# VHH binders against q12xb4: the designs that were tried, part 20

Target 1, 267 residues: q12xb4
Amino acid sequence: MLDFVGLGLFDEKDISLKGLEKIHNADKVYVEFYTSILMGTDLEKMEMLYKKKITVLSREDVEQHAEDWLVDAKDSNVVFLTGGDTMVSTTHVDLRLRAADMGIKTTLIHGASIASAICGLSGLQNYRFGKSVTIPHPYVSNRGVRVVSQTPYDTIKNNIEAGLHTAVFLDIDKDKGYMTVNQAMEILLEVEGKLGEGVMVDRLAVGIARAGSPSPVVKADYIEALRDYYLGGPLHIVVIPAELHFVEAEALVKLAGAPEGILENID
Key: E = the ipSAE of ESMFold2; O = the ipSAE of OpenDDE; V2 = 0.75 times the mean of E and O plus 0.25 times the DockQ between their complexes.

## First folded at step 7 (VHH; framework vhh_lunsekimig_d3)

Design d2 (at its last look DockQ between E and O 0.08; V2 from the best seeds 0.00; counts 0 for: pae E 7.6 > 2, grease 26.6 > 24.2, placed apart)
Fold by ESMFold2, look of step 7:
Structure d2 (fold): chain B 267 residues (1-267), chain A 125 residues (1-125)
Amino acid sequence: as target 1 above (267 residues)
Amino acid sequence: EVQLVESGGGVVQPGGSLRLSCAASGFTVSSNYLYWYRQAAGIERELIASIYSYGSTYYVDSVKGRFTISRDNSENTMYLQMNSLRAEDTGLYYCARVKTYYDSSGYRKYYFDHWGQGTLVTVSS
């Protein structure tokens, strides 16, 4: 049997009791750290708390060579650990499909996802979120041209026009590191300068750092001002609200330090 | 009394490595924001790496993949492992404790309340 267990948001204590029970009953425990990073823990802390040896799988192990370790689930209890919730913002449904092809039963033990955490931290209503997007790090092409993706700008524009908030994930790259809210604001303003459509002019954004930790940072301000606000260490995420309901606006003012003036335009 | 004492600097050839230590007293490294800065002659101090109270790390682009920040709570010490050193890494390396506060404008500010005396790293070309 193959149990998919979500690790939650921040550290080894975020696992559910059901997840921990699955680990304790497992013959093999695997983890991948490439889809998400739990900044408050490491492998040794996890093994110590869970009282189980944990084997780290690479992206290649999971995506190209899954049968090499999935086969163990035919005759034993196998657990596969992922940060957050295993099936959220991952391609891991492919593992469930491959397991089914091999006659292996699978279960999902959920964990807290960043997708829900941003709603709780900001006070923004979850049903008013549209398509999410990731801002990739800019790079310099082989022709010497700085390449900045316009897709995040367009996604935000389309969501705003539909009255929907946008969750904006920030790139993690082995060479360029963890993108900050400050860098994300600069990128969006750079694309605004090229397109001139006004989407980022006087636009409120919410920066969130270290969701799930004992002291997360949630800061709302206009994009130009947020560019200068330091949220501390990783991981960062951005939310771009559309038109706010009064309770959402009040939450941003009281919980995220948004300018009180945003309340002037709310019924 | 809060103190930060850097050690481990020295002279090294390009491509070499060094491990810097920042020994803390008067506070616990595990509950504080700690930064490594470097200062080349005639230049302002520049941030190179940070470790946060819950273990999160941050690196500037110029050192990513080459430098690793860590801490040892039992030794109350922060470390900077520096590999693949380059001539431009030459400078005085400081560790610093960072505190935060909200200012009157509603912004969270970060300030350095304690610095070490620095340890010199020289990468000879």
Scores: ipSAE 0.013, ipTM 0.143, lowest interface PAE 7.6, mean pLDDT 87
Fold by OpenDDE, look of step 7:
Structure d2 (fold): chain B 267 residues (1-267), chain A 125 residues (1-125)
Amino acid sequence: as target 1 above (267 residues)
Amino acid sequence: EVQLVESGGGVVQPGGSLRLSCAASGFTVSSNYLYWYRQAAGIERELIASIYSYGSTYYVDSVKGRFTISRDNSENTMYLQMNSLRAEDTGLYYCARVKTYYDSSGYRKYYFDHWGQGTLVTVSS
């Protein structure tokens, strides 16, 4: 049997009791930290609390060599741990499908997800979100040209036109690190400068840092101002609101420190 | 000691191109905010381009599409590629390093701590 268990948002204590029960009953416990990471803990603390040895799987282990460790689930109980909620990544879905193909029964134990946490923290309504997008780290091409993706800009634009908020995930790179809200704002402003479609002009943005931690930060401001606002350590995520309902606007002002002027734009 | 040294200025005809260099010492260009300014005769110094620590760039409208700011880590040098030069682009061009700090409200503030000596660009027929 294979149990997929979401660990939650921040540290080893965010796991559900059902998740912990699955770990206690497991013969083998695996974890992946490449799709998400718990910033408030480490492997040692996890193992100490869960009272179980945990094997870390690389991206390659999960995507190319899953059968090597999945086979254990045919004859024993195997737990697969992920940050946040399970099955959010298509990679996890693929893994589950592979298990099914192998005749392995699977179960899901859900964890807290940043997708819902951003709504709780900001006061924005979850049903008003459109397609999410990730801002990738800019890179230099083989031709020596700096490449900045326009996809986030376009996605945000489309959502705004549809009256939908955008969850903007920030890239995690082993070499470049965790993208910050500040960096994200710089990138979006850069793209605005290039395209000039006005999407980011006087645009309200919400920066969220360390959701699930004892010290989360939620700050709403215009994108130029937010670019210069210090949110502290990772992880960061951005929300770009579209047109706001009054309740949302009030929430952003009172809970996220948005400029009071945004209330004047509410119809 | 932190130093900035501009070079590459000269006389060019309208429509021509120049590449300015700002050689930095005492700090790493890729880790700092760098700016290009210019000052025409009788006019206040104006910001024309900047490159931020994460590599994002800014241009004033008058130079968009014509000027490109870049940096080379191996040379520890910032550049300004100027194409389609106009008479109004004439002036003394300066590079500057900008430092930042966060105020008590959590907002980042900027100040210029070093300037180069400037390089003269003259666009004339």
Scores: ipSAE 0.147, ipTM 0.537, lowest interface PAE 2.0, mean pLDDT 93
ESMFold2 (binder alone), look of step 7: mean pLDDT 81; pTM 0.775

Design d3 (at its last look DockQ between E and O 0.65; V2 from the best seeds 0.00; counts 0 for: pae O 12.2 > 2, grease 24.3 > 24.2)
Fold by ESMFold2, look of step 7:
Structure d3 (fold): chain B 267 residues (1-267), chain A 125 residues (1-125)
Amino acid sequence: as target 1 above (267 residues)
Amino acid sequence: EVQLVESGGGVVQPGGSLRLSCAASGFTVSSNYLYWYRQAAGIERELIASIYSYGSTYYVDSVKGRFTISRDNSENTMYLQMNSLRAEDTGLYYCARVTYTYDSSGYRTYYFDHWGQGTLVTVSS
């Protein structure tokens, strides 16, 4: 049997009681850390709390060699751990399909997802979100030219035109590190300078740090000002609101410190 | 001792190109915020371009599309490539280092802590 268990947002304590029960009854426990990172924990803390050895699977193990470890679920209880909620913003439905082809029953034990957490933290309505996007770290091409992706700018533009908010994920790289809200704002302003379309001019953004932790940061300001605001340590995420409903604007002012002037533009 | 030394100025015809250099010593260009300013005779110094430590670049409208700021970490030098030069681009060009601290509200406060001596660019026929 294969149980998919979500780990939630931040640390090893975010697992549900049902998830922990599945781990305790498991013969083998696997985890992947490539779709998301729980900043408040590590493998040692997880093994200590859960009282189980946990085997880390690489992207290749999960995506290309899944049957090598899925076969264990034919004769034993196997748990597969994922940060957040198991099927949200992952391709792990493929594992469920492969398990079904092998005659293996699967279950889903949900965890809190960043997709819902940004709504709760900001007060923005979940049904008013459009296509999400990731800002990749800029890189230097083989020809020595700095390359900055235009795709996040275009996605935000299209969502704004449709009246939809954008969840903007920030790149993680071994060498370049965890992208900050400050860096993300710099990138969006750099692309605005090239395109001149006005999308990032006088544009409100919401920076969120350490969702799910005891001390998250939620700060809303215009992009140029937010570029200069200290949000502390990782992980960071950005939300770019489109036109705000009055309650959404009130929430940003009262809960995220947005400039009060945004309330005047609603009426 | 922090120093900034500009070079590459000169006389050029309208429509021409020029490349300015700002050689840095006492600090690393890749870890700093660097700005180009220019000053024409009798007017206030004007910011024209900047490059931030993360590599983001910014330009004022009057030079967008014509000027390119860059840096070479191995030579510890910032550059300003100036194309399609106009008479209005004539002036003394300075590079400057900008640093910041966080204020009590959590926002950056920027200040200029070092300037170069300038290099003269003259655009005329």
Scores: ipSAE 0.413, ipTM 0.736, lowest interface PAE 2.7, mean pLDDT 91
Fold by OpenDDE, look of step 7:
Structure d3 (fold): chain B 267 residues (1-267), chain A 125 residues (1-125)
Amino acid sequence: as target 1 above (267 residues)
Amino acid sequence: EVQLVESGGGVVQPGGSLRLSCAASGFTVSSNYLYWYRQAAGIERELIASIYSYGSTYYVDSVKGRFTISRDNSENTMYLQMNSLRAEDTGLYYCARVTYTYDSSGYRTYYFDHWGQGTLVTVSS
């Protein structure tokens, strides 16, 4: 048996009771931290609370060598832990499919997801979101040219035109670290400067930091202002709202410190 | 210790080109806000270009389309490529770093903490 268990948003206590039960009944517990990370905990604290040894799997272990540890689930109970909710990543779906091909029965225990948390924290309505996108860290090409992805800009543009909000995930890189809201705003403004389509001009944005923590930060402001606003430590995520419902605008003003002027733009 | 050292200045004819360098030490150029200033004789120092940590750039109107600010991470150096130079471009060119702190409201407060010694650019026929 293979049980996929979502750990939730922030620390070891965010796991559901059902998830904890699965761990207690497990013969082997694995975790991956490359798709998501719990910033409020560490492996030692997790093992202490769950009362089980946890083996950390690398990206390669999960994507290239899954059969090496999946085979354990044929004859024993194996738990696979992930930050947030399980099956959000296509990698998890792939694992589940591989398990099925191996004749291994799988179950899902869900955890809290940032996808829903951003709605709760910002007051934005979940059904008004369009396609999500990730801002990758810029890089230098083999030709020595700095490359900034335009995909986020285009995705946001398309959503706005459709009247939909955009969840903007921020890149996690081994060398460059966790992208901040400030960096994200900088990148979007850079792309605006290059393309000049006006998508980011005077655009409202919402920065969210440390969702699920005892000290989450939600700040809404225009991109230029938000770029210069300190949200504290990781993890960060950005939401780019399209047209706002009155309730959404009110929420952003009262709960996220948005400029009161946004209330004038409500249809 | 943080240092900025400009080089590449010289005498050039109108329409000519120069490339200025600002070699940085004690910090990484790609992680900082850097600026080019210039000061002509009898005129106040003016901002002409800037580059931010993720590569966003700013240009004053008088140099747009002619000047390009860039950086090389491997050399830890910022550059100013100046094309189609004009007599009015004559002056002492400085590079500078801007850093910031956060105020009680959570907003950045920016300030210049380092300047180079400058490099002279003379555009004359």
Scores: ipSAE 0.000, ipTM 0.264, lowest interface PAE 12.2, mean pLDDT 92
ESMFold2 (binder alone), look of step 7: mean pLDDT 81; pTM 0.776

Design d4 (at its last look DockQ between E and O 0.81; V2 from the best seeds 0.00; counts 0 for: pae E 4.2 > 2)
Fold by ESMFold2, look of step 7:
Structure d4 (fold): chain B 267 residues (1-267), chain A 125 residues (1-125)
Amino acid sequence: as target 1 above (267 residues)
Amino acid sequence: EVQLVESGGGVVQPGGSLRLSCAASGFTVSSNYLYWYRQAAGIERELIASIYSYGSTYYVDSVKGRFTISRDNSENTMYLQMNSLRAEDTGLYYCARVEYTYDSEGYRRYYFDHWGQGTLVTVSS
């Protein structure tokens, strides 16, 4: 059988007791680190706490060659570990479909997802979120032209017009590093300067750093000011609120340090 | 020693183009915030365009779509491409380096620490 176990948000201790039980009963344990990064742990810490050898699978192993390791689940207990919650913001439902075609039973042991954590940390209502988007690092084309994606700007615009908040994920690159809230604000303001549609003018944003850690940072301010705010180390994520319910605005003021003036600007 | 040297100014007719250069020494252009300013006779310097250390750019409304700021890290040089020039663009163009510190509340506070000597652009018919 194949058990999908979520690792949660930050470190090896975020696994559920049910997840740990599955690991202890497993014949083989696999992990992938390409859909998410748990900043508070590493493979050695996981193996030490879980008392089990863990095999790392590449994206190719998971997406293109899954049958090579899935076959083991026909007659043994296999566990597949993913950061956060295994089916959230991943394509891993494909593994469940392939397993079903092979006659392999699958189970889900959930973990805390960043999608829910941003709601708790900010006080924003989960049902008020629209489609999410990632801001990619800008790059220079083969012709020497700087390329900055406009898609995040357009997604935020569309969500705001629908009264929906936007979760904005920030790119990770081996050369350019973990994108910060500061860099994300700079990019959104650059695109605003080119498009001139006013979407980022006097726009509130929420910066969140190190969700799930002992010392998370949650800071709300207007984009121009948040560009200049120090949030500390990675990982960072941004939320762009749309129209705020009164309780949401109060939460941003009291929990995230938003300017009190937003309370008079509610719809 | 930190140094900024502008070049590329000259005389051009309305509608023409020029490319200004700001050659840097004593620091790398990729690790700093760099600004272009211009100054017409008898007027205070005005911001034209900025490029931040991460590469994000900003332009004032009067030059949007006409001017483009860029950097060449291999030449350690910042550029300002100016197209569709107008008589109002006439002036002395400066580049400047901007640094920051963090205040007690965690916000950046910016200041100018080095300026170039300027390069003259004259738009006339």
Scores: ipSAE 0.206, ipTM 0.620, lowest interface PAE 4.2, mean pLDDT 90
Fold by OpenDDE, look of step 7:
Structure d4 (fold): chain B 267 residues (1-267), chain A 125 residues (1-125)
Amino acid sequence: as target 1 above (267 residues)
Amino acid sequence: EVQLVESGGGVVQPGGSLRLSCAASGFTVSSNYLYWYRQAAGIERELIASIYSYGSTYYVDSVKGRFTISRDNSENTMYLQMNSLRAEDTGLYYCARVEYTYDSEGYRRYYFDHWGQGTLVTVSS
């Protein structure tokens, strides 16, 4: 048996009781921290609370060598832990499919997801979100050229034109670190400067930091201002709202410190 | 000690190219906000380009498409590639580092803490 368990948003206490039960009954517990990470805890604290040894799997272990550890689930109970909610990442779906191909029965224990948390924190309506996108860290190509992805800009543009908000995930990289809201704003502004389509001109953005923590930060402002706003430590995520409902606008002003002027722009 | 040293200036004909360098010491260019300014005779110093800590860039309209700001982390140096130079590009070019602090509301407040000595660019036929 293979149990996929979402750990929730922030620390070891965010796990559901059902998730904890799965861990207690497990013969082997694995965790991956490359799709998401619980910033409010560490492996030691997790092991202490869960009373189980946890083996950390690398991206390679999960994506290239899954069969090496999945085989244990054929005759024993194996738990696979992830930050947030399970099956949000396509990697998790692939893993589940591999398990199925191996004749391994799987179950899902869900955890809190940033996808819903951003709505609660910002006051933006969940049904008004379009396609989400990730801002990758800029990189230098083999040709020595700095590459900044335009995909986020285009996705945001398309959503805005459709009247939909955009959840903008920020890249996590082992070498480059956790992308900040500030960096994300810089990148979006850079792309605006290059393309000049006006998508980011006077655009409202919402920065969210440490969702699920005792001290989350939610700040809404225009991109240029938000670029220079201190949100504190990771994890960060960005929401780019489209046209706002008056309730959303009020929420952003009262709950996220948005400029009151945005209320004047509500049709 | 923080230092900025510009170089690469010279005399060039209209349509020509120059590459300016700003060698930094005492800090890492990839982690800082850096700016290029220029000052023509009888004119106030003006911002022409900037590169931010995460690599995003800004250009004034008069140099867009002609000038490129970049940095080499290995050399800890910022550059300004200037193409299609015009007579109006003539001036003393400065690089500057901008520092910031957060105000009580959480917003960054920027200030210039270091300037280079400048390098002269003359575009003349």
Scores: ipSAE 0.273, ipTM 0.627, lowest interface PAE 1.4, mean pLDDT 93
ESMFold2 (binder alone), look of step 7: mean pLDDT 79; pTM 0.756

Design d5 (at its last look DockQ between E and O 0.02; V2 from the best seeds 0.00; counts 0 for: pae O 9.8 > 2, grease 28.3 > 24.2, placed apart)
Fold by OpenDDE, look of step 7:
Structure d5 (fold): chain B 267 residues (1-267), chain A 125 residues (1-125)
Amino acid sequence: as target 1 above (267 residues)
Amino acid sequence: EVQLVESGGGVVQPGGSLRLSCAASGFTVSYNYLYWYRQAAGIERELIASIYSYGSTYYVDSVKGRFTISRDNSENTMYLQMNSLRAEDTGLYYCARVKSTYDSSGYRRYYFDSWGQGTLVTVSS
């Protein structure tokens, strides 16, 4: 048996009781930290609370060599832990499919997801979100050219035109680190400068930091202002709202410190 | 009553400069969405520049680097500084205001509630 268990948003205590039960009954527990990470804990604290040894799997272990450890699930109980909710990543779906191909039964124990948390924290309505997108870290090509992806800009544009909000995930890179809201704003503004389509002009944005923690930060402001706003430590995520319902606008003002001007023009 | 009155148009040679004014009444230029449009003969009216409630600006590609939109709250006037004028810049220039409000369904809506009469800009040698 293979049990996929979502750990939740922030620390080892965010796991569900059902998730904990699966761990207690497991013969082997694996975790991956490359799709998501719990910033409020570490492996030692997790092992202490869960009372089980946890083996960390690399991206290669999961994507290239899954069969090597999945085979154990044929004859024993194996738990696979992930930050947030399980099966949110296509990697997890692929893993589950591999398990199925091997004749391994799987179960899902869900955890708290950032996808819903951003709605709760910001007051934005979940049904009004369109296609999500990730802002990748810019890089320098072999030709020495700075490459900035335009995909986030286009995705946001399309959503805005459709009247939909955009969840903007921020890149996690082992070398470059955790992208911040500030960096994200800078990148979007940079793309605006290049394309000049006006998508980011006077655009409201919501920065969220450390969702699920005892001290989450939610700040809504125009992109230029948000770019300079310090949200603290990781993880960060961005939401770009489209047209707001008045309840959403009120929520952003009262709960996220958005400028009151977003409610209406002031004569 | 909200009113906009354009001025500053005239005849100028290519490469020359003009400064258009849009005097506002009935509202404050600050915290409002203001726009400059122009209409050339035989062509549809086009947006060329905008300034938003918190000061951000937008320019159409054809005027970027040449035109500057600004506003003076003390004068309650919006301006369009036009430099390096070209023949293709010839047209009637309008200023407009967009009002934002929430509708009965709770969604924020935008609508033009005021247009100026226009000021003519002619760029010719």
Scores: ipSAE 0.010, ipTM 0.305, lowest interface PAE 9.8, mean pLDDT 91
Fold by ESMFold2, look of step 7:
Structure d5 (fold): chain B 267 residues (1-267), chain A 125 residues (1-125)
Amino acid sequence: as target 1 above (267 residues)
Amino acid sequence: EVQLVESGGGVVQPGGSLRLSCAASGFTVSYNYLYWYRQAAGIERELIASIYSYGSTYYVDSVKGRFTISRDNSENTMYLQMNSLRAEDTGLYYCARVKSTYDSSGYRRYYFDSWGQGTLVTVSS
């Protein structure tokens, strides 16, 4: 049997009681850390709390060599741990399909997802979100040219035109680090300077830090001003709202410190 | 010790081009806020372009599309490529290092830490 268990947002305590029960009854427990990072914990803390040895799987183990460990689930209890809510923002449905082909029963034990947490923290309505996007770290090409992806700009533009908010994930790189809201604002303004389409001019953004922690930060301001606001340590995420309903605008003002003037332009 | 040295100024005709350099020592250009200012005779220095610590750039409207700020970590140098020069671009060009601190409201406040000595650009008819 193969149980997919979500770890939630922040630390080892975010696992559900059902998830913990599955771990306690498991013969083998696997985790992957490449789709998501829990900033409030590490493998040692997880093993200490869960009282179970946990084997870390690489992307290659999960995506290319899954049968090497999936076969264990034919005659034993196997748990596969993922940050957040399992199956959300991952390609792990492939593992369920492979398990089904092998006659292995699978279950999903949910955890809290960042996708729902941004709605709760900001007050923005979940059904008004469009396609999400990630801002990658800029790099310098082999020809010495600074390369900045325009895809996030275009995605935000298309969502705004459709009246949809955009969840903007921020790149993580071992060398360049965790992208901050400040850096994301700089990148969007740089692309605006090149394209000149006005998408980022006088545009409201919401910066969110450390969702799921005891001390999350939610700050809304115009992009140029938010570039200069300190949100503290990682992990950061951005939301770019489209046209706001009055209750959403009121939430941003009261809960995220948005400029009160945004209330005067809501129909 | 922190030092900034501008070079590349000179005399050009309208429509010409110049590339200014700001060589840095005592710090790494890739991790600092760097600005270009210019000063025409009889007026105060004016900001023309800036590059932030993460590499994003800003330009005033009067130079957008004509001037390009850049930096090169391997040479520890900031550049200003000036194209389509006009008579009103004449002046002393300065580079500056800007530092920041956070105020009590959580917003950054900027202050100038270091200036270069300037390099003269003259656009003559």
Scores: ipSAE 0.013, ipTM 0.455, lowest interface PAE 8.1, mean pLDDT 88
ESMFold2 (binder alone), look of step 7: mean pLDDT 80; pTM 0.773

